# VH-VL binders against DNA polymerase theta (polq-1): the designs that were tried, part 6

Target 1, 171 residues: DNA polymerase theta (polq-1), of Caenorhabditis elegans (a0flq6r38to208)
Amino acid sequence: EARQFEDQHLIFSAPTSAGKSIVAELLSWKVASTGRKVLFVLPYISVAREKLHQIQRCWRRDDISVCGFIGPQASNPNEWLGAVCTIEKAASLTNRALSEDWFEEIGMIVVDEMHMVFDSSRGAHIEHMLSKVLLWNQSALEKVRIIGMSATIPELYRIGKWLDGAKVFEA
Short names: E, the ipSAE of ESMFold2; O, the ipSAE of OpenDDE; V2, 0.75 times the mean of E and O plus 0.25 times the DockQ between their complexes.

## First folded at step 1 (VH-VL)

Design l02 (framework fv_lecanemab; at its last look DockQ between E and O 0.05; V2 from the best seeds 0.00; counts 0 for: pae E 11.4 > 2, placed apart)
Fold by ESMFold2, look of step 2:
Structure l02 (fold): chain C 171 residues (1-171), chain A 123 residues (1-123), chain B 112 residues (1-112)
Amino acid sequence: as target 1 above (171 residues)
Amino acid sequence: EVQLVESGGGLVQPGGSLRLSCSASGFTFSSYSMHWVRQAPGKGLEWVAYISSSGSTIYYGDTVKGRFTISRDNAKNSLFLQMSSLRAEDTAVYYCARDLESFYWGTDAFDIWGQGTTVTVSS
Amino acid sequence: DVVMTQSPLSLPVTPGAPASISCRSSQSLLHSNGYNYLEWYLQKPGQSPKLLIYLGSNRASGVPDRFSGSGSGTDFTLRISRVEAEDVGIYYCMQALQTPLTFGPGTKLEIK
């Protein structure tokens, strides 16, 4: 029971991205430091590129490998603890994790621009991926934690309810 | 043609200030991280500073930390180095350089360099 | 800070002969992702530096295949299979594993 706070899903909401990414970074680093995988899901290739380089630089000193699943790729690295993904690539990667039986290695999925779940064209990928996490968590010993970073919108508490009672922090 | 062109070098007294500029053309400047690298007369290369594509992440070399400020203006395709509290040891050719980032590996390799601008700190 | 050293500091070479330049780091540059964060640059006389090799062994675009990088951990080598007159200049290695990024002292390659 004492570990229920560490398993609770979180949504951070602010008018700006300042401050909310620091908590997600610390939580992600903690998970990766235990040897479990962290997926970072971002909506655009350009933002994902910068995030990939940022995380790789931050985690190099701790010898924690970070790979990108962004845009067209000739090969897919097999060894990493951090993955920076566009929305579509993250959906594919989680499907692969289930089919190849390594989904239990995933400790955390961080979704940037979480409000994109409501986007009519791309939101279904986020919804489908997170629904698989919620189903996995029903029987898993070590659960996957979802961290969302979102714009301030009125529907955030409905998202929190959907994510099994995620705690919503607003600035 | 991909180009980086530095400007703003000159003679300055110790303790003085100088602002270097780097103008980029031929590529999408806002998509690339950038660096400053310097070379003292007759000496090797020294990394000075890094700025991410958005400008949100910045690192400095130990010898310039606290005295130099790197910045960028993506609307003007421009990179800057504001230098203050200049010392004789800051005398060098200053290069701006584009970061060759790899999506899979996160390298800090400098694939495009400017021609350099000379800063001389002398009384 | 990671200290980089190079040997030799001066390397006279007969045209057409092979050349090797050694680079050592004070700490391992091998990341758990399997790559060595080590770059090579050439600065030709009167010119800006130019990237030759990144991540230990990958040739940059437009670099002739007579240049190759090898090594791992703390010991790295740049090889030129057949030196040409246009290869003269100063060769620098640089570590890109952590900030501050640091260069070796340079190796001056000369035609004798």
Scores: ipSAE 0.007, ipTM 0.599, lowest interface PAE 11.4, mean pLDDT 85
Fold by ESMFold2-Fast, scan of step 1:
Structure l02 (fold): chain C 171 residues (1-171), chain A 123 residues (1-123), chain B 112 residues (1-112)
Amino acid sequence: as target 1 above (171 residues)
Amino acid sequence: EVQLVESGGGLVQPGGSLRLSCSASGFTFSSYSMHWVRQAPGKGLEWVAYISSSGSTIYYGDTVKGRFTISRDNAKNSLFLQMSSLRAEDTAVYYCARDLESFYWGTDAFDIWGQGTTVTVSS
Amino acid sequence: DVVMTQSPLSLPVTPGAPASISCRSSQSLLHSNGYNYLEWYLQKPGQSPKLLIYLGSNRASGVPDRFSGSGSGTDFTLRISRVEAEDVGIYYCMQALQTPLTFGPGTKLEIK
């Protein structure tokens, strides 16, 4: 039963983002604790800054390094296990991971406001990024798990199907 | 050859229950998402339910949510539709259909259809 | 829910003549991936429906090249370059962009 969902992509749909965020944070912490990289993708700079501070506080006790990819920065990607990114920065970071040959170090990508994939300007970045993850997973021994958090919308069906039959949870 | 064969249709009274089956042959059933589509006498097509290849993702049409349950048994190459709280409006020919998945986005195109099984809800 | 509309609902055609069926959706079926999630099905008398076109313009396997699909967003057309007796039946468009999947009311193509 549990084994069926360990490698599955997950989508959480709920009226409030706070509740579903806690589950995603617990799952991401477990991945980071095994030494694999976790990316958090958020739509706005202000929300990303809040999430960065929150994750840094929560993961400090385990001495897990968390970096922000929200604006211009000079950092060594291999020194962090958690990355909190805006949409465009996450897309750039995953492209860099492919070019610099460390994409295999990524264990999980958490996408907040997943329904924004339907936004024509910013949604394309989410779509291209996750499409690359799905292509990578077709032949990868260690797969990248996608966790989506979304508003309850009719198009959630299409997102779930697109993400390789992701398990959808509605609160 | 690729085939889908429905069974389990019949006459049932309002408020009753019925279980439809769809037997698949000629292809790797576990690799395909499946759908149920129905057609009331003299009316158009109405999508009923979807189930992913693994069975982990399920969606229903608004008219049947909470009353119908789609499921599958990949070891037996079988798709099911458990129908409860049946209404006169559920009277239709029920088709099972295979999803044509050419892209990772999916197409939700129904490339193979069964012959249908008739469900009549009447006193 | 996405509402699908077809016109005409009844289409009498002379054998060998071209035919066109219009399908309109209440909202855009164009996804950010560049695909229109619009399909066309033909149901011949006494038979199960058969897929003709998927993703707006792609012909399904075994479908004659006299059938073509076009359009984008909310306005789509199915064209038959020269109608044959075997083309008689009810044509349905369907949107596959979002749940619930919804069909048009159907267009009955008949030979005059």
Scores: ipSAE 0.006, ipTM 0.576, lowest interface PAE 10.2, mean pLDDT 85
Fold by OpenDDE, look of step 2:
Structure l02 (fold): chain C 171 residues (1-171), chain A 123 residues (1-123), chain B 112 residues (1-112)
Amino acid sequence: as target 1 above (171 residues)
Amino acid sequence: EVQLVESGGGLVQPGGSLRLSCSASGFTFSSYSMHWVRQAPGKGLEWVAYISSSGSTIYYGDTVKGRFTISRDNAKNSLFLQMSSLRAEDTAVYYCARDLESFYWGTDAFDIWGQGTTVTVSS
Amino acid sequence: DVVMTQSPLSLPVTPGAPASISCRSSQSLLHSNGYNYLEWYLQKPGQSPKLLIYLGSNRASGVPDRFSGSGSGTDFTLRISRVEAEDVGIYYCMQALQTPLTFGPGTKLEIK
C-alpha cells in the first residue's frame, strides 16, 4: 500500500502553478538526492530558462548538478541529476536514455502544462514520450514516477487514467 | 573492485529472528537496486526480496511476505534483511545481489553477487 | 506466479562438445516492447551464481561468446558451443517479467 503511494503518478491541477510547482520541486529534490535523475519538462523556452535557474539555485547547496536542455547541448548522463528540458529536448533525452542504456537512472519526470496533451502537436510529443515511460514501468521494478502539472480541465480524469491511475490533486 | 559481503547468518530456533547484512564496496551503492536471493541446501535459487536504490519501492517473495523486511542504509553502503517468525523452510544460504540496472525496459538481472551467508533454522 | 521449468535436469557433456539447456515458462515472457525477460545464471561448485544471459539473448559482461541464449515467448534455450571444464555447474533460468521473480529448478552440467 505504501509502495503504491510512492510509485503512483501524480497530477496537480490548479488555476495557477505556484503551489503545484513547489510540491513538484520538493518531490523532485528527494528523488535527485537519492542519486536518480529528474527531468523537468516545460512547454516554452522562457519558462524552461526560469525553471533551470530556480532548480540550479535550490539544488546547488546539495551539490546536485542541474543542466538545461533548451537548445542544442551535449549531454553526459554522468554529469547531471536534474535536467530542465523543453518538450522536444525531453523527448530526445529520453530516447537517448533508452538507446544508451541509462533510462533506469531516471527516477522522475515532471511535466508542466500537461493539459496540452489534448490540444497541440506538442501534446502529441508529450504523449509519445510518456507512453514510453509507462511502457518502461510495466516491466521495471524501479519505476519512473511522473508528476503532471495541469490547468483545471474537465478531461483531467483522462490524463489520470492514461497515467496508470495517477492520483489527481485539484486545488 | 565491486564487491558484496553478506553477514549475520547463524543458527536460530523456529519462530526466532535474525538480521542479515550486506556490505557493498567498489560502486555507488545508492545508485543501484538490490536483491536478496536464497538457496536451500541442495536446492535451487529462490528470489526473496527487492529494494529500489532509494528504498522507496520494495517487493517480496510470497514465502517471506509479512515475515521478512528488506531495508538499506545508503550512507553505510549496507543492505539488510530482517527475518522474523523463521521457519525450517527458511534454512538457506542467503545472497545479496546487485541489480544490473543498465538496460532499458527495466531488466532485473543480478550482475553482482555476494558470497552468501548461511541461515539455519532448527529446533 | 510464473512457473519455470528446465530440461534436462542433468547434462553430462564431453569436453569440446556442444550443450543445450531448455527453459520453459508457464506464461509468455515476451513483453510488448519486443524483449523476453528471461535470464540465465551459472553457479559453479562452491561459488555464488553468476549472470550469463539477460533479456533472453544478451551476454553479460565477461561471458564468453560460446554461450548464447535464444528463444521467445515460453520456450528458451541456452547453448554452449564448446563445453569447457570451467563450465561445470548448475544453470538456472529466471523470469524477470513480473514479481515474484522465479527461477527454474536448475540444470547440472557435468563433464563425462
Scores: ipSAE 0.007, ipTM 0.564, lowest interface PAE 10.8, mean pLDDT 90
ESMFold2 (binder alone), look of step 2: mean pLDDT 93; pTM 0.949

Design l03 (framework fv_lecanemab)
Fold by ESMFold2-Fast, scan of step 1:
Structure l03 (fold): chain C 171 residues (1-171), chain A 120 residues (1-120), chain B 112 residues (1-112)
Amino acid sequence: as target 1 above (171 residues)
Amino acid sequence: EVQLVESGGGLVQPGGSLRLSCSASGFTFSDYYMHWVRQAPGKGLEWVAYISSSGSTIYYGDTVKGRFTISRDNAKNSLFLQMSSLRAEDTAVYYCARGLEYWDSYFDYWGQGTTVTVSS
Amino acid sequence: DVVMTQSPLSLPVTPGAPASISCRSSQSLLHSNGYNYLEWYLQKPGQSPKLLIYLGSNRASGVPDRFSGSGSGTDFTLRISRVEAEDVGIYYCMQALQTPWTFGPGTKLEIK
């Protein structure tokens, strides 16, 4: 299941959190294990904190470094392969990757609560970040995959179309 | 659950050396930035040094640069501070503290501290 | 280096009364991500420091809701709505925006 749809952006939707993040976590682990960076984007500090500890425990088995980006940026951006970020910090980190020429090292961006893209303030950060990914992918040899987890909402199909025809899975 | 235990403190003459150790348990040590923070008798807290989870990023406070070396052994869940050219002003309780990489907005766990006294 | 200043340095408080401690940084601690990298620690007599507040206003796990942090940029305040005997100790602010991490000089809170 982890190898399905390797070339497509994916959106997972379910009324419950049960199971909807497992596929994203397996796919992200595969990307990190090949030496490419994975960003996890979450809306709240508390859930980002929980996700950080969860991913650190899971990826420790393979000696993969995972860090949290809700604090100050340290000097070495290549110390980590996994990054757990709040929305604003993820946007900032992605902008740094473009300006410092390491955007090509990013293999995947996992966005939790993807429907937050419709929030006026915070949604703009998600929209700008993902738009830059889509623009980068137009000419990149190795694409950045976008994986979204979302509540079941009527507008989900529009997000899928915007993300270059992302495959949408509903529970 | 999470515990940090320092050891290696003691009395040393000016110009001498000591090696402090911090033993970590109850968490995945290799996933965390680690810090040394000291406190001189009756004085405030002074951050001394940090080391990233992998050991690749290290930073020292200006008062100890060139004299102290921070290191870690992730296989043994241990943090070290090698102190050389010790001075009277290095007399302090030395704490190890846990941070997180780039989520280093806090030290959520501290050890009990180990006392270093530099005196003739 | 970012210099941290606290006031007052000594704060005698009547039990049950509110208390406020101010912290000032020589440079803004507000990151472009919208967060203030300012923390508050309490060191009780004979004990190691304990985290109270992180990112300016967030209470650490296990910290009573009578503690609150506020402020932005260079001026920050720690408030205790109702001081209790167990709150006695030295309170430190710390900036984690840039290395080296720097602490304030500490504020000694004592019961009168």
Scores: ipSAE 0.000, ipTM 0.468, lowest interface PAE 17.1, mean pLDDT 82

Design l04 (framework fv_lecanemab)
Fold by ESMFold2-Fast, scan of step 1:
Structure l04 (fold): chain C 171 residues (1-171), chain A 119 residues (1-119), chain B 112 residues (1-112)
Amino acid sequence: as target 1 above (171 residues)
Amino acid sequence: EVQLVESGGGLVQPGGSLRLSCSASGFTFSSYWMHWVRQAPGKGLEWVAYISSSGSTIYYGDTVKGRFTISRDNAKNSLFLQMSSLRAEDTAVYYCARDYLWGEYFDYWGQGTTVTVSS
Amino acid sequence: DVVMTQSPLSLPVTPGAPASISCRSSQSLLHSTGYNYLEWYLQKPGQSPKLLIYLGSNRASGVPDRFSGSGSGTDFTLRISRVEAEDVGIYYCMQALQTPYTFGPGTKLEIK
């Protein structure tokens, strides 16, 4: 059904699920396999750590390097294709990508618990980060795709409209 | 209605060049990875090359590396295969195929265009 | 390269009878995502190939439910519960786990 939307932003909703979407997993793997970077953005250190280990195990078979950005550690952008980040670290990493001129290497940003954009002061970091992505995409030859995972909430359509008419799927 | 229509096939001498085209309609071409697959007379299918939706990722089968170039023009909904240094072994029907969004499989194929390499 | 083999290469079938085609890969096609990157295609006489089965066991849109795919890793089977005249053609398995993508040699299904 979603077969026309490879380069469109997508939102998947499920009841309080912070788990992987098989679609997001396949799409992110496909992007990383092309040599472009994938960022996974999660709200809590414990959830990000769990996701880091999951993605590292899944992508190890294909020799794709995945790094965690969940603390003060930093690593060279040429040493990884996957980054698993907390919200604040993802915002910092995307700012760094713009400053260091490697933002075009990013193919996809996967945001878990996307509904947090409206729910806390931390949502401002998500909003600012994704706003920069949307601005970049207006003139970039190689666009960054946004995939959101969200709880099923009444305001989900607002997030879809804000993300340039993103396709919304409800489980 | 998804349609893929190949053209540009013909008779060419060994060492010659030929450009194949595939015209896409009925879907958002810019969202799909595309492939070329060929079939020699009376033989099986052989994968030739792919190109990602944006054109940033390209791969070739070993038999055609360095001789064939895959490209696309999303504004024109067109896929191309530039063939150079053609050999008798390149004689085949060439199909363009659409890569399904959620996996690496070919959900739609064109009718094919015939390339004959002969003196 | 991943080598694909099929058995039988020739399959004469009585109309209404079941049919099975085996496909084997030289390497496991099970990816870290949990999917087997194995597809089945049918090429009817004088036509382009059509997708039948993707990711090992999923029927493509418009494919009758009498077709089914099964298997994992290196051994896969395509089954047709009741063969009909329109099923005549050459059946190919294909792996898309790694480049170059490779097809099996094909199995020719004929009505007898």
Scores: ipSAE 0.005, ipTM 0.483, lowest interface PAE 15.9, mean pLDDT 84

Design l05 (framework fv_lecanemab)
Fold by ESMFold2-Fast, scan of step 1:
Structure l05 (fold): chain C 171 residues (1-171), chain A 120 residues (1-120), chain B 112 residues (1-112)
Amino acid sequence: as target 1 above (171 residues)
Amino acid sequence: EVQLVESGGGLVQPGGSLRLSCSASGFTFSSYEMHWVRQAPGKGLEWVAYISSSGSTIYYGDTVKGRFTISRDNAKNSLFLQMSSLRAEDTAVYYCARSLDYFEGWFDPWGQGTTVTVSS
Amino acid sequence: DVVMTQSPLSLPVTPGAPASISCRSSQSLLHSNGYNYLEWYLQKPGQSPKLLIYLGSNRASGVPDRFSGSGSGTDFTLRISRVEAEDVGIYYCMQGTHWPYTFGPGTKLEIK
């Protein structure tokens, strides 16, 4: 049913990224517009900076605050609905959300290059972060939705199963 | 404060040319898509032209395609509409308007407008 | 091109009363991404148009709570819960789902 579909985790996969990111971006904007936090996770500083500026431009009219967690920060801003992060910063931020008791405010986590979960050095951070989300969702009244964007790889089905039977779209 | 100001309107003969300008202030002009929308005297609104933030993607309404050219100069925070082969039905107030990358057609703000009159 | 129609075209309202404007499209405005790219604009006498509602039901920044939008597909409604003198003007719906973008003919709201 449409409601069951809306509550499922989603993975978008294509040989090229053409068109697949817009769905994740519009779904995330919908979540932020309801007052819930959205976290964007990207693998590299340059890509994260570009994404930060793009999301800030698109969400500015609605006065939705978007912060970057890409490099060292002089202060810890508390009043954001969008966070654009590198992998390690996203893992740190979600750990803080659990310890400071505001994890329930997170509505969605968008992971770009989801297949990097298989990378030996950085994949552990993605795995630990998403495992905590899945554990939280087992008892939470308001769940965190995971949206993944990935290259088309043989292991994509395994990622889908791991993410509570996430729906996989291949273009 | 976010603001758009149009200029360049005036009286022109049928078949003539005119160049409209729109000056942007209070925001990062190079990050936003821009539009021209017109309104004939006592009539409704008609979308005219679109240009992407970089200037690489351009679309026109069918009534002006081949006669009007939209362009922008991000270094000068300026949007332009070069009008040629003008007709009486091009008589209108011309507005520039800003939109977001995903939400084309979501126009905010609009300028104050500049009046173009094509004499009969 | 998508044809937009509005009803009524003229809407005289008693101050403080509610008002409702209908907008219909010749094609569905529901995009495959789940959004209706329908906007409402208000043009007050002698002024430029101002955005009121975007994506069918979301109020633009600075727009009073008395304005609301609803609908999906081909039928949309703009409601004003309590009309004030400053609300006088022409209300336009606009669709952005299909190229080219098209506006409705406008609804003139005036005080009785």
Scores: ipSAE 0.005, ipTM 0.457, lowest interface PAE 14.4, mean pLDDT 82

Design l06 (framework fv_lecanemab)
Fold by ESMFold2-Fast, scan of step 1:
Structure l06 (fold): chain C 171 residues (1-171), chain A 123 residues (1-123), chain B 112 residues (1-112)
Amino acid sequence: as target 1 above (171 residues)
Amino acid sequence: EVQLVESGGGLVQPGGSLRLSCSASGFTFSSYAMHWVRQAPGKGLEWVAYISSSGSYIYYGDTVKGRFTISRDNAKNSLFLQMSSLRAEDTAVYYCARETYDFLSGYSAFDIWGQGTTVTVSS
Amino acid sequence: DVVMTQSPLSLPVTPGAPASISCRSSQSLLHSNGYNYLEWYLQKPGQSPKLLIYLGSNRASGVPDRFSGSGSGTDFTLRISRVEAEDVGIYYCMQALQTPWTFGPGTKLEIK
């Protein structure tokens, strides 16, 4: 079943994020294990810190490096395969990847609270970041997969259409 | 030269089945969502079915739900409508239409339509 | 389902005169992104429908500037500043905000 959807963008929707997050983490671990970078995008510093610790615990056994891009930081030049970011930091990091010619190393971007794309203030950062991914995918041989975690909203199908007909799983 | 061509229409008995096809040319078919829209003789337009670019999302009008199945074959640039349990009320010209959708600009429209294929359900 | 209504249903017009068609929706078509998901289509006799206006007020490519769309929420208007013989046909409004997609009943524009 996973094989049938491995090239599709996915959206997971449920009243609670407890169950849906683990599927994204397992899929992202598979991407990181092949040597490609995975970005986790979360709306709040506290939630991002919890996610960072969780992913580090799970991935350390396989020597997969996970770094946080959460608050103001001067640098993070060390090699990593997992990045846990707040929205604005993820946007900056993906812009830097394009400028420094390593965007091709990114295999997956996991966006928590995907429905925030409809918010005018912070949603613009998510929208611009994912638009660059979709544009990159039009000509790239190795695509960047987008995984969204969202609240159940009437407009979920519009996000799915925007993400090239993403597969939606709703609990 | 961007065009959609429907085929498969004809005369069919009540309770029968019919499969409509829509052939796309002049554009990247796999990048666009597709619709079926019908028009009964002397009546207005009625939306029938939708399928997303990848096939992941499918929606039907209440009058056809459970009787019609929309599908697509992106490798063959083709859209299909499998119709079963046909009724006299299904008599119409069936159009396929391309939807252009761009979330960032807000653009959303049925910008390309086929010429239609006629389905007549009669004894 | 969102119900679409149009007025008038029959519109005889003298060539060169202005014309207007009203469209009303049972629910607001204004999305949180600021756009009204309302479209206008023209079906000329014996032809397939053709897009005129999208997002309430934007003219489609190749559509003459004598056509304009206006309105927001539940009330929309299509205007033709000076009707020409080629404008004869049935005009439909359609909402694209909610599934299912729904059309108005159509307005038949005829030359007097």
Scores: ipSAE 0.000, ipTM 0.490, lowest interface PAE 16.2, mean pLDDT 84

Design l07 (framework fv_lecanemab)
Fold by ESMFold2-Fast, scan of step 1:
Structure l07 (fold): chain C 171 residues (1-171), chain A 124 residues (1-124), chain B 112 residues (1-112)
Amino acid sequence: as target 1 above (171 residues)
Amino acid sequence: EVQLVESGGGLVQPGGSLRLSCSASGFTFSSYGMHWVRQAPGKGLEWVAYISSSGSTIYYGDTVKGRFTISRDNAKNSLFLQMSSLRAEDTAVYYCARDLRYSYGEWDYAFDIWGQGTTVTVSS
Amino acid sequence: DVVMTQSPLSLPVTPGAPASISCRSSQSLLHSTGYNYLEWYLQKPGQSPKLLIYLGSNRASGVPDRFSGSGSGTDFTLRISRVEAEDVGIYYCMQALQTPFTFGPGTKLEIK
């Protein structure tokens, strides 16, 4: 009974950000602590920078390395368990993981502003990235879990259906 | 041959309970979302409930929220509707229906296969 | 909730003649993806409903080409180019943009 949601994709929705982020952070920390990679995907550079520093502080206690993939970068080391990315950087990173054969090391992708899949041209990057995850999960021994955080919109149920019947939590 | 067969309908008194079942065959049941839709005698169609392929996402129509529970057992290719606190207005033919899934990445959003229906009569 | 209305409610037609049924929604069914989440169903006498049209204008598998759907936003039309005896029944439009999904009241098509 209690196990029914253990490996499910999840979507959290509320009028405010209070409470949505903490569950995703706890779940992501558990994944990283087992040695698997976690990606945090956010729409804006400023928000991503704030999230990067927050996760670095929280995960420092367990010596878990967290890197930022935000704006222009000269090099991106692969010796990390947490990655905080803007949308376009996350799409590039997941493409690189497939081409360099380390996609299996990814345990979780946390997408902030999931409703942007409908609202902007940048939504195409989110859709493309998550479609690759869903395709990978069909045959993979180790699945990638998707956690979405979204504004409360009428179309949330469509995102849930698309993500293999993801559990949707609404305020 | 793809088909859905409902059962469990009957006569029940107001305030009573009934459990409807829908048996699926001819397709991979666990890959599709499912719906319940009802039709009162001589009236139009009313959507009742939806459950996703995994069972994790569930939605209800306004008239049945808090009284009906939709569930599924993918190992048995079965869909259920547990009805409680039944009212005369719940008298209808209840259909189970398969949610359309036409391609990967496309939203499922239509009732492409319907059962023959099972009749529920709420009367003293 | 999105309210659906249909016109006419009763439609007698001569065999071989064209027929048109109108459907209106209280809110736009046009999604940001460019799709209209409007469907048409036919319930023949004594039978379960069958899907005819989805996403406003796409014909479901096995549906004859004499059936077509058109419209956008709040105004939609189902057209039958040449009505046949087997087309008799009640036609329902439905919106699938948001829950709860809602049906129109139905249009009864009969042969004169």
Scores: ipSAE 0.000, ipTM 0.475, lowest interface PAE 17.5, mean pLDDT 82

